# Ledger of designs, part 6: miniprotein binders against a7ua95r516to809

Target 1, 294 residues: a7ua95r516to809
Amino acid sequence: ASLSLLSISDLVPDLQFIFFWMSNAIEILYFIQQKSPAYMQTIELMDDKAGSKESLLSATISANEEAMTILEEVIMYTFQQCVYYITKTLYVVLPGLLDCNPFGTEPSSEQCRRAAGVCVCAVCVMPEAVRRVVSVFQTTSDLLQQYQVHSEIQSQMFAYLFFFTNVSLFNQLIDKGPARGWFQRSRVLQIQASVKILLDWAKGAGHNHLAQKFFAKFCSTVTILASPPQQLSQMSWKALCAEHPSLKPVQLHRILTQYQLMAELGPLPIWQPSSEDEAYIYRTVDLLESFENH
Key: E = the ipSAE of ESMFold2; O = the ipSAE of OpenDDE; V2 = 0.75 times the mean of E and O plus 0.25 times the DockQ between their complexes.

## First folded at step 21 (miniprotein)

Design t21 (at its last look DockQ between E and O 0.50; V2 from the best seeds 0.00; counts 0 for: pae E 4.0 > 1.5, pTM E .343 < .8, other shape alone 2.703 > 2.5, unsure alone 60.336 < 70, SAP 78.471 > 70)
Fold by ESMFold2, look of step 21:
Structure t21 (fold): chain B 294 residues (1-294), chain A 100 residues (1-100)
Amino acid sequence: as target 1 above (294 residues)
Amino acid sequence: SEEIEKLKEEIKELKKEIEELAKKLGDPEVKELLELIEELLKAIEELLRGIHKLSPTFLLELARALAEKLGDPEVFGMLLRLTALMIRLTVYAKTERLEK
């Protein structure tokens, strides 16, 4: 099946089922962990007739451990299944963030641009491409809350989704950006505004710290590209590395090269890589990020 | 899949052991719960064959009832293991159906 045919709305009934049983498995696992010490105490207080106490204790411990192992496997399996299906839908909608215009191009968008002293139309604040990505995140959040999934698991889910989003957007920008015109300053400003809307959603949803952590590479890239030439040309390679530690030397070098091309700047001496980084700026194997957790 | 068939074999063996233990104890609440578990196992088998759909809410209520009523050490762990295996089978059967 084609990834372009997947939508989060089509998956909701199936995700409801999977989250329901993930939550059940977590609750039962927690119950066993909480109740097991009390049972061990009860068994230890029993009369020991013909070794029955020790045999019963051993059987109870073994059965509890086996049940917990099975439930842990279910939790891991259901988590992986949710991530698999959600990221497939997310992969389809993410590229649109790089092509959209959050500032609008026709009368409804013009109305939003002139609205400083009057009402700003809510429709003009979130472009359709951003709304589609937010819809995936919001649907996931709603399902996790609906089934009261443990907060630790909810955080791990969004950590992975934000990681996936960062890798997908960064790789596409670096790989396809020259051909798609995504390094043009007007386009970069549009991308920056679209990402800001997404980050605002994450903050409002209670995931601000995860978003700040896992979007760092893509946000650093966009921040550099959006910087005015007067400001950026005053920052040395060392200063840029210090302000943007999420970027590898080959990645920062590529970003600055694209900036120079679009701003029609020649090489700047201040952007000369440090001797320690010089060996790494041409390692194209390190340019794109892996979708695997590292 | 082959994993589902192995899970069915494990569940059937464990259910037989629980049934024998329940008959020796003579506890009518355990017998009633085992009958419900058997109905759920049958529904899961029919889901795998495409005949009927499993009711997830019923399995959840059974799992909560088992967790709340268990105080007998001889049956406690076996019922918990059976419940965990049935949850695993239910999840794997649904996800296999989704992939088709």
Scores: ipSAE 0.179, ipTM 0.557, lowest interface PAE 4.0, mean pLDDT 74
Fold by OpenDDE base, look of step 21:
Structure t21 (fold): chain B 294 residues (1-294), chain A 100 residues (1-100)
Amino acid sequence: as target 1 above (294 residues)
Amino acid sequence: SEEIEKLKEEIKELKKEIEELAKKLGDPEVKELLELIEELLKAIEELLRGIHKLSPTFLLELARALAEKLGDPEVFGMLLRLTALMIRLTVYAKTERLEK
């Protein structure tokens, strides 16, 4: 099946299987870690009958270490598989978020037909493009909870998914934004509203801190682009750097340059990079975010 | 894959070791343990066939029950290894099918 048609719903049976085994592997690993010391102490307290104690202790340690190593590998593997499948679905739906007009929302009546009535839940009133993205995260959350995956692993998974989402959205906005008109104020305001809905969902799901941390770069970019020319033209390079520390100098410079072109502003000396940053604004290799930096 | 076949062989060897240990212990409790291991293996096979009737913590519950009944650290270690290998086999066997 073409990657383009893969919905999160199509992956649910496979994800359920992976989450089941991931959760069990985690719980067994923790069980071993908690019980192993007690068993070792029990062996140590046994009467030393002709070296049998040392042999038993060594065998028990070796068995536990092997089991723990195998379980750790399974946990890592299952985690990577989950991330791989979920990010594939995100890759398909994320571009729609940038083209979404949340203000023109015909209530898409169709999918929230879970209950017989017009569901007025926060998800049902979302624009379709936003709802598709939220659906990926919500399905992931529901599966993690259903299989009682350890909270730390849940946090790590959402951290990565938010990271991936931020990198994807940021790179698309920077690379394709000028050509697609996403730097136009009206379009930026649409993007800002769509992202706010996503952030509000993340807050409601208990992931507010992670969302704020990992979406910082994309949010900063959108905030700058949404700023009125009269306001932004009064902000110095240093002030913008201080207000948006998640942006590299080359990224900020690119955003401001494209903003200037879009707003038909003349050269603004106040946006001139500092002498310290001047060497960094030409590092085009640092313009786009890497998926490997996580 | 060669890895899956290796895991199957390791599981088979470990099962034999547990059976031999069970014979040495001569305890009726060990027979019950072997029956539980057989049930676990059957449940894993059913899971591999797409039967999702197990609780999310089934393997943990079984491992705990086995550990509590045996009280023998050697048997406990072997059961944990067996459980870990079975989990690995199950995960790898299923994911290899998804990549094809």
Scores: ipSAE 0.313, ipTM 0.668, lowest interface PAE 1.0, mean pLDDT 82
ESMFold2 (binder alone), look of step 21: mean pLDDT 60; pTM 0.439

## First folded at step 22 (miniprotein)

Design t22 (at its last look DockQ between E and O 0.37; V2 from the best seeds 0.00; counts 0 for: pae E 2.3 > 1.5, pTM E .321 < .8, other shape alone 9.981 > 2.5, unsure alone 50.442 < 70, SAP 90.916 > 70)
Fold by OpenDDE base, look of step 22:
Structure t22 (fold): chain B 294 residues (1-294), chain A 118 residues (1-118)
Amino acid sequence: as target 1 above (294 residues)
Amino acid sequence: SEELAEKIKELREEIKELKKGDPELAKELLELVEELAKAIEELLRGIHKLSPTFLLELARALAEALGDPEVFGELLRLIAALIRLTVRLKTLRLGDPELKELAEEIKELLEKIEELKK
């Protein structure tokens, strides 16, 4: 199936299967880790048929270690499969977030209207492009909760998904933003509002800290671009670096250069990189974020 | 538990027949694992999680049925391997080298269980 047709809803049956076994493997692993000592004690209390007890204990320890190793592999594999499928759906819907006008009266999607009740849920009032992104995260959250996946694994899943989303949105904005007019203040304000809806969802879902951490780079970029020229032109390079530590010097320099062009500002000496950063501003290899760094 | 134990027994007998190194091994194992998975799901109707205690009880029941409590650890390994195989068979294409390795691993575990039964 073309990636363009892949919805999160189409993946639900496969994801349900994977989450089922992932959750159960975690529970079994946890049981072995936490209850194996008590289990071994029960073997130790069994009537010692001459010399068989030590061999049984040794065999049981070995079997537990092997089973734990297999279960760890299952957990890792199922986690990777979930991430792979969910990120594919995100890849399809994330570009729509940058083109979204959240201030427009876009008619509520026909799909929510066909359900007999006007759903006034926070998701149903979202712009369609934002709703599609949130739907991926919400479906993931619902499945993780349905199968009662361990909270640490849930946190790791959302950490990665937010990381992926940040990298994808940041790279698209930096690479295509000038050509698509996403650096225009009106468009930036639309993007900022759309991202705020996503962050508000993440906060409501209990992932506020993770969202703030992993969206920092994209949010910093949008914040700079949304800043009025009168305000931003008074900020020095050092002040901007300090306020936006998630941005590499090359990234900040690129953003400021594109902002300057868009705002028709002359050269601003105050935005000149420090002598320490001057070597780094030309490292174009560091301009876009890598998906491998997580 | 008895129904699942019986299905595992059937699985064991069928996997023993698969010793012939047939490329159809993966397909037959897939069918067997699907039957086992279905049996587990049927036993746990309405439960979203497998109880670790259930799996241990199953391993114990199987060990008791074999007349040897020493096979308990091996049955635990087998259960873990079956879980891995179930996941891999659903997510990988038939004929993947990893499926062959898993099939051989399960076969070795079953052979070891039979040796412990003697």
Scores: ipSAE 0.311, ipTM 0.628, lowest interface PAE 1.2, mean pLDDT 80
Fold by ESMFold2, look of step 22:
Structure t22 (fold): chain B 294 residues (1-294), chain A 118 residues (1-118)
Amino acid sequence: as target 1 above (294 residues)
Amino acid sequence: SEELAEKIKELREEIKELKKGDPELAKELLELVEELAKAIEELLRGIHKLSPTFLLELARALAEALGDPEVFGELLRLIAALIRLTVRLKTLRLGDPELKELAEEIKELLEKIEELKK
């Protein structure tokens, strides 16, 4: 079935095949680009005994150009296929991050709380929802390393995966947050902790700068919502815009409105948008992010 | 090799579903897929498990042995085309326009393969 096919573990054999040929295509393309001039010089130095040297050079150049074009097509196609299947898996597992509790303070978690106090062996239980997302990222990283995919391609892959993750989480929080109670402070703190686990994974995997760049909008949103009322109520609209440049005016306005409702604050004069931003705070078409932007 | 055979088997099953709408096209495509699978398996049996460096060195050695430097460029083009076809066959979904385009590509590659089997 389709739900079974969306699991990252079910996709591994197909991804192994695709990464294998993507890596091979990259290596052959690199050889043609870097070594082809030397081979052409060898042909130019050959004796023109049959009068075919000029025709041979032209045919060799044409074949090399065709091969490079085909290999570039293969690399782009295989990259797009990997991203397509991996993001379909992410789409299924990402919503759970907004509902899970990464803190182990449930009534039946007394043994986990006690074990977590030991320095030598910390028994930490990662929430299932966070584990599912980390598993997608880790499996992708393992496959890219296994097939020795060029580091630039690995970075581009994770740049897109982090972009996709940010769009998915941000849109769900903004769109469904009021109905799901996700703007309550206790839930925001749980969400913040869950995202921190993802950011720690990204740092350990060598992708910290990509995660900082592409999670900025969602992280800014959570940072604002997690701020204590005494601190946030003292920050002006301009100060918030300056501190969170990844947020569009309509997005910042919506976040502050939800914060105000949950903290039971009345309208605050310092949160009035600047004259520059006033035209943009009601552009609902700009509220949600597109999955097609990156 | 096992991966290619499995993907061709999946394509055969999808072509059988096409029989409901266009049985003559489905029959022709199934015959072409079987011919392509046999041709690709013969040519790719050694290539799938070889490193890119070894494939390039083999192509260079063949061009030198045949005394025709043009062969190296043609072997590179053929290897690239076979890689593209292999990837496309793995990811192809059943559909009338897609199957027709694949049949045309298969015919072109079979002609190129025959030219290189000197």
Scores: ipSAE 0.342, ipTM 0.625, lowest interface PAE 2.3, mean pLDDT 74
ESMFold2 (binder alone), look of step 22: mean pLDDT 50; pTM 0.310

## First folded at step 23 (miniprotein)

Design t23 (at its last look DockQ between E and O 0.36; V2 from the best seeds 0.00; counts 0 for: pae E 5.3 > 1.5, pTM E .353 < .8, other shape alone 8.042 > 2.5, unsure alone 63.171 < 70, SAP 83.142 > 70)
Fold by OpenDDE base, look of step 23:
Structure t23 (fold): chain B 294 residues (1-294), chain A 81 residues (1-81)
Amino acid sequence: as target 1 above (294 residues)
Amino acid sequence: SEKIEELKEKIEELKERIEELLKGDPEVAELVRELIRLALKLGDPEVFGELLRLIAELIRLTVRLKTLRLGDPELKKLAEE
């Protein structure tokens, strides 16, 4: 299937199965871990009538270890598969977030139109492009809750999804932003509003800390670009580095250079990198974020 | 002895049902839980260990099969036939 046709809704039936077995594998693993000590103790207390007790104990330990290893592999595999398919759906819908005008009158979502009234829920009032992104996260959240997946696994999954989203959005903005006009103040304000809706959703879903942590780089970029020229031109390189520690020197330099061009600002000595950072601003390899750094 | 034999027969019956349901029925989880419960009642360490290994392997195979289907629409069609 072409990536363009992949919706989260199309994957739900198959994802449900993976989440089901991931949760069950965790439950069974936990059960083995909790019951194995008591079980081994019962074997140890058995009458050694045949000298077979040690052999039985060894065989039981080996079987439990093998089962636990297989279950751990299942958990890891199911987790990776979930992340892989969910991130594919995100990859399809995330570009729409950058092109979205959240201030436009977009029609309410079709799902809530089936109710006899205009649903005014937070999701229904979202722009369609934002709603599509939120729908991926919400569906993931709903599946994790439905199958009662351990909280640590839920946190790891959302951490990765937010990381992926941040890297994807940041790289697209830095690479394509100038050519697509996303560095224009009006477009930046649209992007900022769209991201705020996403962050508000994450806060409402209980993932506020993770969202703040993993979206920091993209949010910093958008914040700088959304800043009025009068305000930003008064900020030194050192002050901007301190305020936006998630940005590498090369990234900050790129953002400021593109901002200067867009705002038709003359040379700003105050934005000149420090002598310490001067060597780093030319490290173009560090300009875009890697998906491997998680 | 009779109750142990009945439990063993029930375990074998449930194993057969799990093998039949390996096509991805959610009922497999309940059967797995029941098998674990019955194995615990038997109190036979060897049977319990072997059962856990089998359960884990069944889960692995089931998940792997399903994830392959997710990645390949042709495999999905073949599974629905």
Scores: ipSAE 0.094, ipTM 0.568, lowest interface PAE 1.5, mean pLDDT 83
Fold by ESMFold2, look of step 23:
Structure t23 (fold): chain B 294 residues (1-294), chain A 81 residues (1-81)
Amino acid sequence: as target 1 above (294 residues)
Amino acid sequence: SEKIEELKEKIEELKERIEELLKGDPEVAELVRELIRLALKLGDPEVFGELLRLIAELIRLTVRLKTLRLGDPELKKLAEE
């Protein structure tokens, strides 16, 4: 019964099981919360013969609290399991966004038609690397809706998936970008176009506010790298920090250093960190983001 | 008396909601139905609270058991414990 964790479609049976029981636990927890006051009122109306009313109230409260605690643990466990499986799939497909060329869609469109036969849909007209990421998000959305998972849990799920996506893309770009040529201007413009397709999916799926919030660091990075040299060279360090508050000083410093190399610019005096920030631009412990930040 | 009949009605409402939520797993759904029938026969509010705790425990164990990928006989023996 081993499954390949390289494709979201291979995980669907396990995710169906997990979402089914998560949804059941949520609904039972909600039911207990709505019905518990009524049962307390029923006990209050009972004939108190020798203090049995107080003993019954204490036992009923204890049993209800234990049931809710167990259900909350189940919800947290099933949520963590969903996130674990989905992010493993997402981790495998995300680096492809940094390598793909969304402007050359002809080969991807032909490949999609041949693989899907007569299938014509929005996923079939996008680059393969973007399609793989969108498929993970779309499958997750479909499962959440299929099992009628509470909307607050759906939002928390996508908040984490977008957070994970942002951290993964940012860390890969910063860590591997120089060696992979991802800071080259033509590649940055391709990355920007690929991310726009992903953000358009999130908007169409009703998650625009979450995507805008949780992609901020990666989007700021790409925005800086895509800026024309004439425009960017006129912005001071302080202005850049104000325009991009999601970036730490060490991160902004690294991005500007890579920009200078790509654009063949020498150091610019207006990009010198403030004296306050100068102590922080070499804190390599702060360069990469943690996946535990959500 | 009338309080016992009122409790039975509330248990039937709970049973109906739980059965709809659990019908995707017939074995667990049947066990929940049996526990609800037992609670109705007893008609005791204290037992009703313990029934809800037992249902939550069964759901937790069901989730734990099936997420272990029980193709391994050693894991099946451990899960039965």
Scores: ipSAE 0.023, ipTM 0.461, lowest interface PAE 5.3, mean pLDDT 73
ESMFold2 (binder alone), look of step 23: mean pLDDT 63; pTM 0.433

## First folded at step 24 (miniprotein)

Design t24 (at its last look DockQ between E and O 0.75; V2 from the best seeds 0.00; counts 0 for: pae E 2.7 > 1.5, pTM E .391 < .8, unsure alone 62.191 < 70)
Fold by OpenDDE base, look of step 24:
Structure t24 (fold): chain B 294 residues (1-294), chain A 101 residues (1-101)
Amino acid sequence: as target 1 above (294 residues)
Amino acid sequence: SEEIKELKEEIEELKKLIEELKEALKKGDPEELKELEKLIKELEKAIKKLEKGDPEVAELLRLAIRLAEKLGDPEVFGELLRLIAALIRLTVRLKTLRLEK
């Protein structure tokens, strides 16, 4: 299927299957881990019939280890498959988040319109572009809850999805932003509002800490770009580094350089990198975030 | 495909594990044996479905977990767990292969 036609709703039946087996594999693995010691003790307490006990113990250990290894492989595989399909759907919808105007009057979702006429639920009042992104995350959350996936795995999945989203949005903003006018203050404010809606959803879904952590780079970039020239021009390089520790020196320098061009500001000595950072601002390899580091 | 060949080999391995489980059951508690025999029959049915490309073995898993919780024989328990894990792996792989096409 063309990536352009891939919706999260189309993947739900397949994702349901994967989540089902992932959850069950985790449950069985946990069961083995909890019960195996008791079985080993039972063998140890058996009367030592001429070497049979040690052999039985060894065989039982080996069987449990093999089973656990297989289950771990299943968990990893199913996790990777879920992430793969969900990130593909995110890849399709994320660009719309940068182009959307959240201050415009967009119609409510078609489903709510049919059922209730004018729905004022939080999802229906979202801009369509934001709603599409939230729908991916919400569907993922619903599936994880439906199949009672272990909380640690849920956290890992959302951590990766937020990481992926941040990398994608950050890289698009840095690379294409100047050409697409996303560095213009009015557009930045739209992006900021859209991201806030997403973060508010994450907070409501119980993922506030993860969202704050993994969206830090994108949020920092948007915050800097949203800052009035009068305010930002008073901030030193050191102050900006301290306030936005998630940004590498090369990233901050790029953002400030593009901001300067957009705002038609002359050279600002106060934004000059420190002697310590001067070597790092030219590391263009570190400018864009990598998807491989997670 | 090489992957289909691998899956067929895994099915044959599952059949071997079932036979090993049957042998382990001969040493177990007679009450547990009856439940395990039922599970084995269900597993054999599931394997046949897998051979036909039907990966739905959800009901087997529920039964297997319940049985595993009740088993007091460590040898039978170990073999059962190995079989369940292998069945899950095969089921997941079969379904995901279809998604990639």
Scores: ipSAE 0.162, ipTM 0.622, lowest interface PAE 1.4, mean pLDDT 84
Fold by ESMFold2, look of step 24:
Structure t24 (fold): chain B 294 residues (1-294), chain A 101 residues (1-101)
Amino acid sequence: as target 1 above (294 residues)
Amino acid sequence: SEEIKELKEEIEELKKLIEELKEALKKGDPEELKELEKLIKELEKAIKKLEKGDPEVAELLRLAIRLAEKLGDPEVFGELLRLIAALIRLTVRLKTLRLEK
């Protein structure tokens, strides 16, 4: 028994258990919060005999506080466990998104063919690598709704999953992109199309604001790399920083360097960092993002 | 291991909470005491099932909350909620320990 390398489908029974108890802990916590004032009022209205009222109030407050503390710990622990297992499956499938061709893949699911007369399913039209990522998100969404997990916790979970996805894709693109040929223009356009499918899923699932926020760094990177040379060469360093505030100076500098190599351009004077940013463009410790920032 | 020791300590704490609930219930109405003793017996069975790795106690916990509400005794209600919360925590920890193994 070790860390799981299983697909999201293999983890569903275990995730069902964890989400079930997370949801129950949330509902019981809410129940205690709603009922506690009524019981405190009942005690305060009691006939006080030999100080029993004060002792009962103290014991009741202590018991309720302990129960709520334990339930809050359970909610946090179950949330962390869900995130841990879900991101393990997500980590395995995300790299394929950078290698896939979303333009050349034919829909091949028999289930989608049988439903074609009803409506077009966006998942069924996707390339397989994108479908694997969407499947993790969709399965997570289905489980959260199945167990009626509080909407705020659902939002927090997708905030972390989108954050994790952004960090994983960005780091791999920056770190492995030169060796894997991912900075070639045709490749970047394919990556852009694949990410568009993820953003469309997030919008349809009601998570548009979270996706816009947490995919910003990776999307900015791809947008810059996909820009035509004539358009990008008109933009100064300062203008690029202003349009892409999610990118650190060292990250923007590296992206522009890769763009120059791909387009066979020499250094452009308008891409020289501002004096303010010049100290930061060589901080390679800041190049990659941390998974711990959420 | 240290984690197995911690789980055994949580099981013993649950047993202690059940004894505290039994003491609180001795002051109750005889008719309600009979139903509460049945509930306590079912809770003890649920703890034994958890010790054997059976995680399905949710229905019993919901029934315990409903019974506590019917009694209307704030002290019994609070003690039962402490027990329910601790049982949920143990249930989750036993399951997630199995996943790590």
Scores: ipSAE 0.327, ipTM 0.652, lowest interface PAE 2.7, mean pLDDT 77
ESMFold2 (binder alone), look of step 24: mean pLDDT 62; pTM 0.485

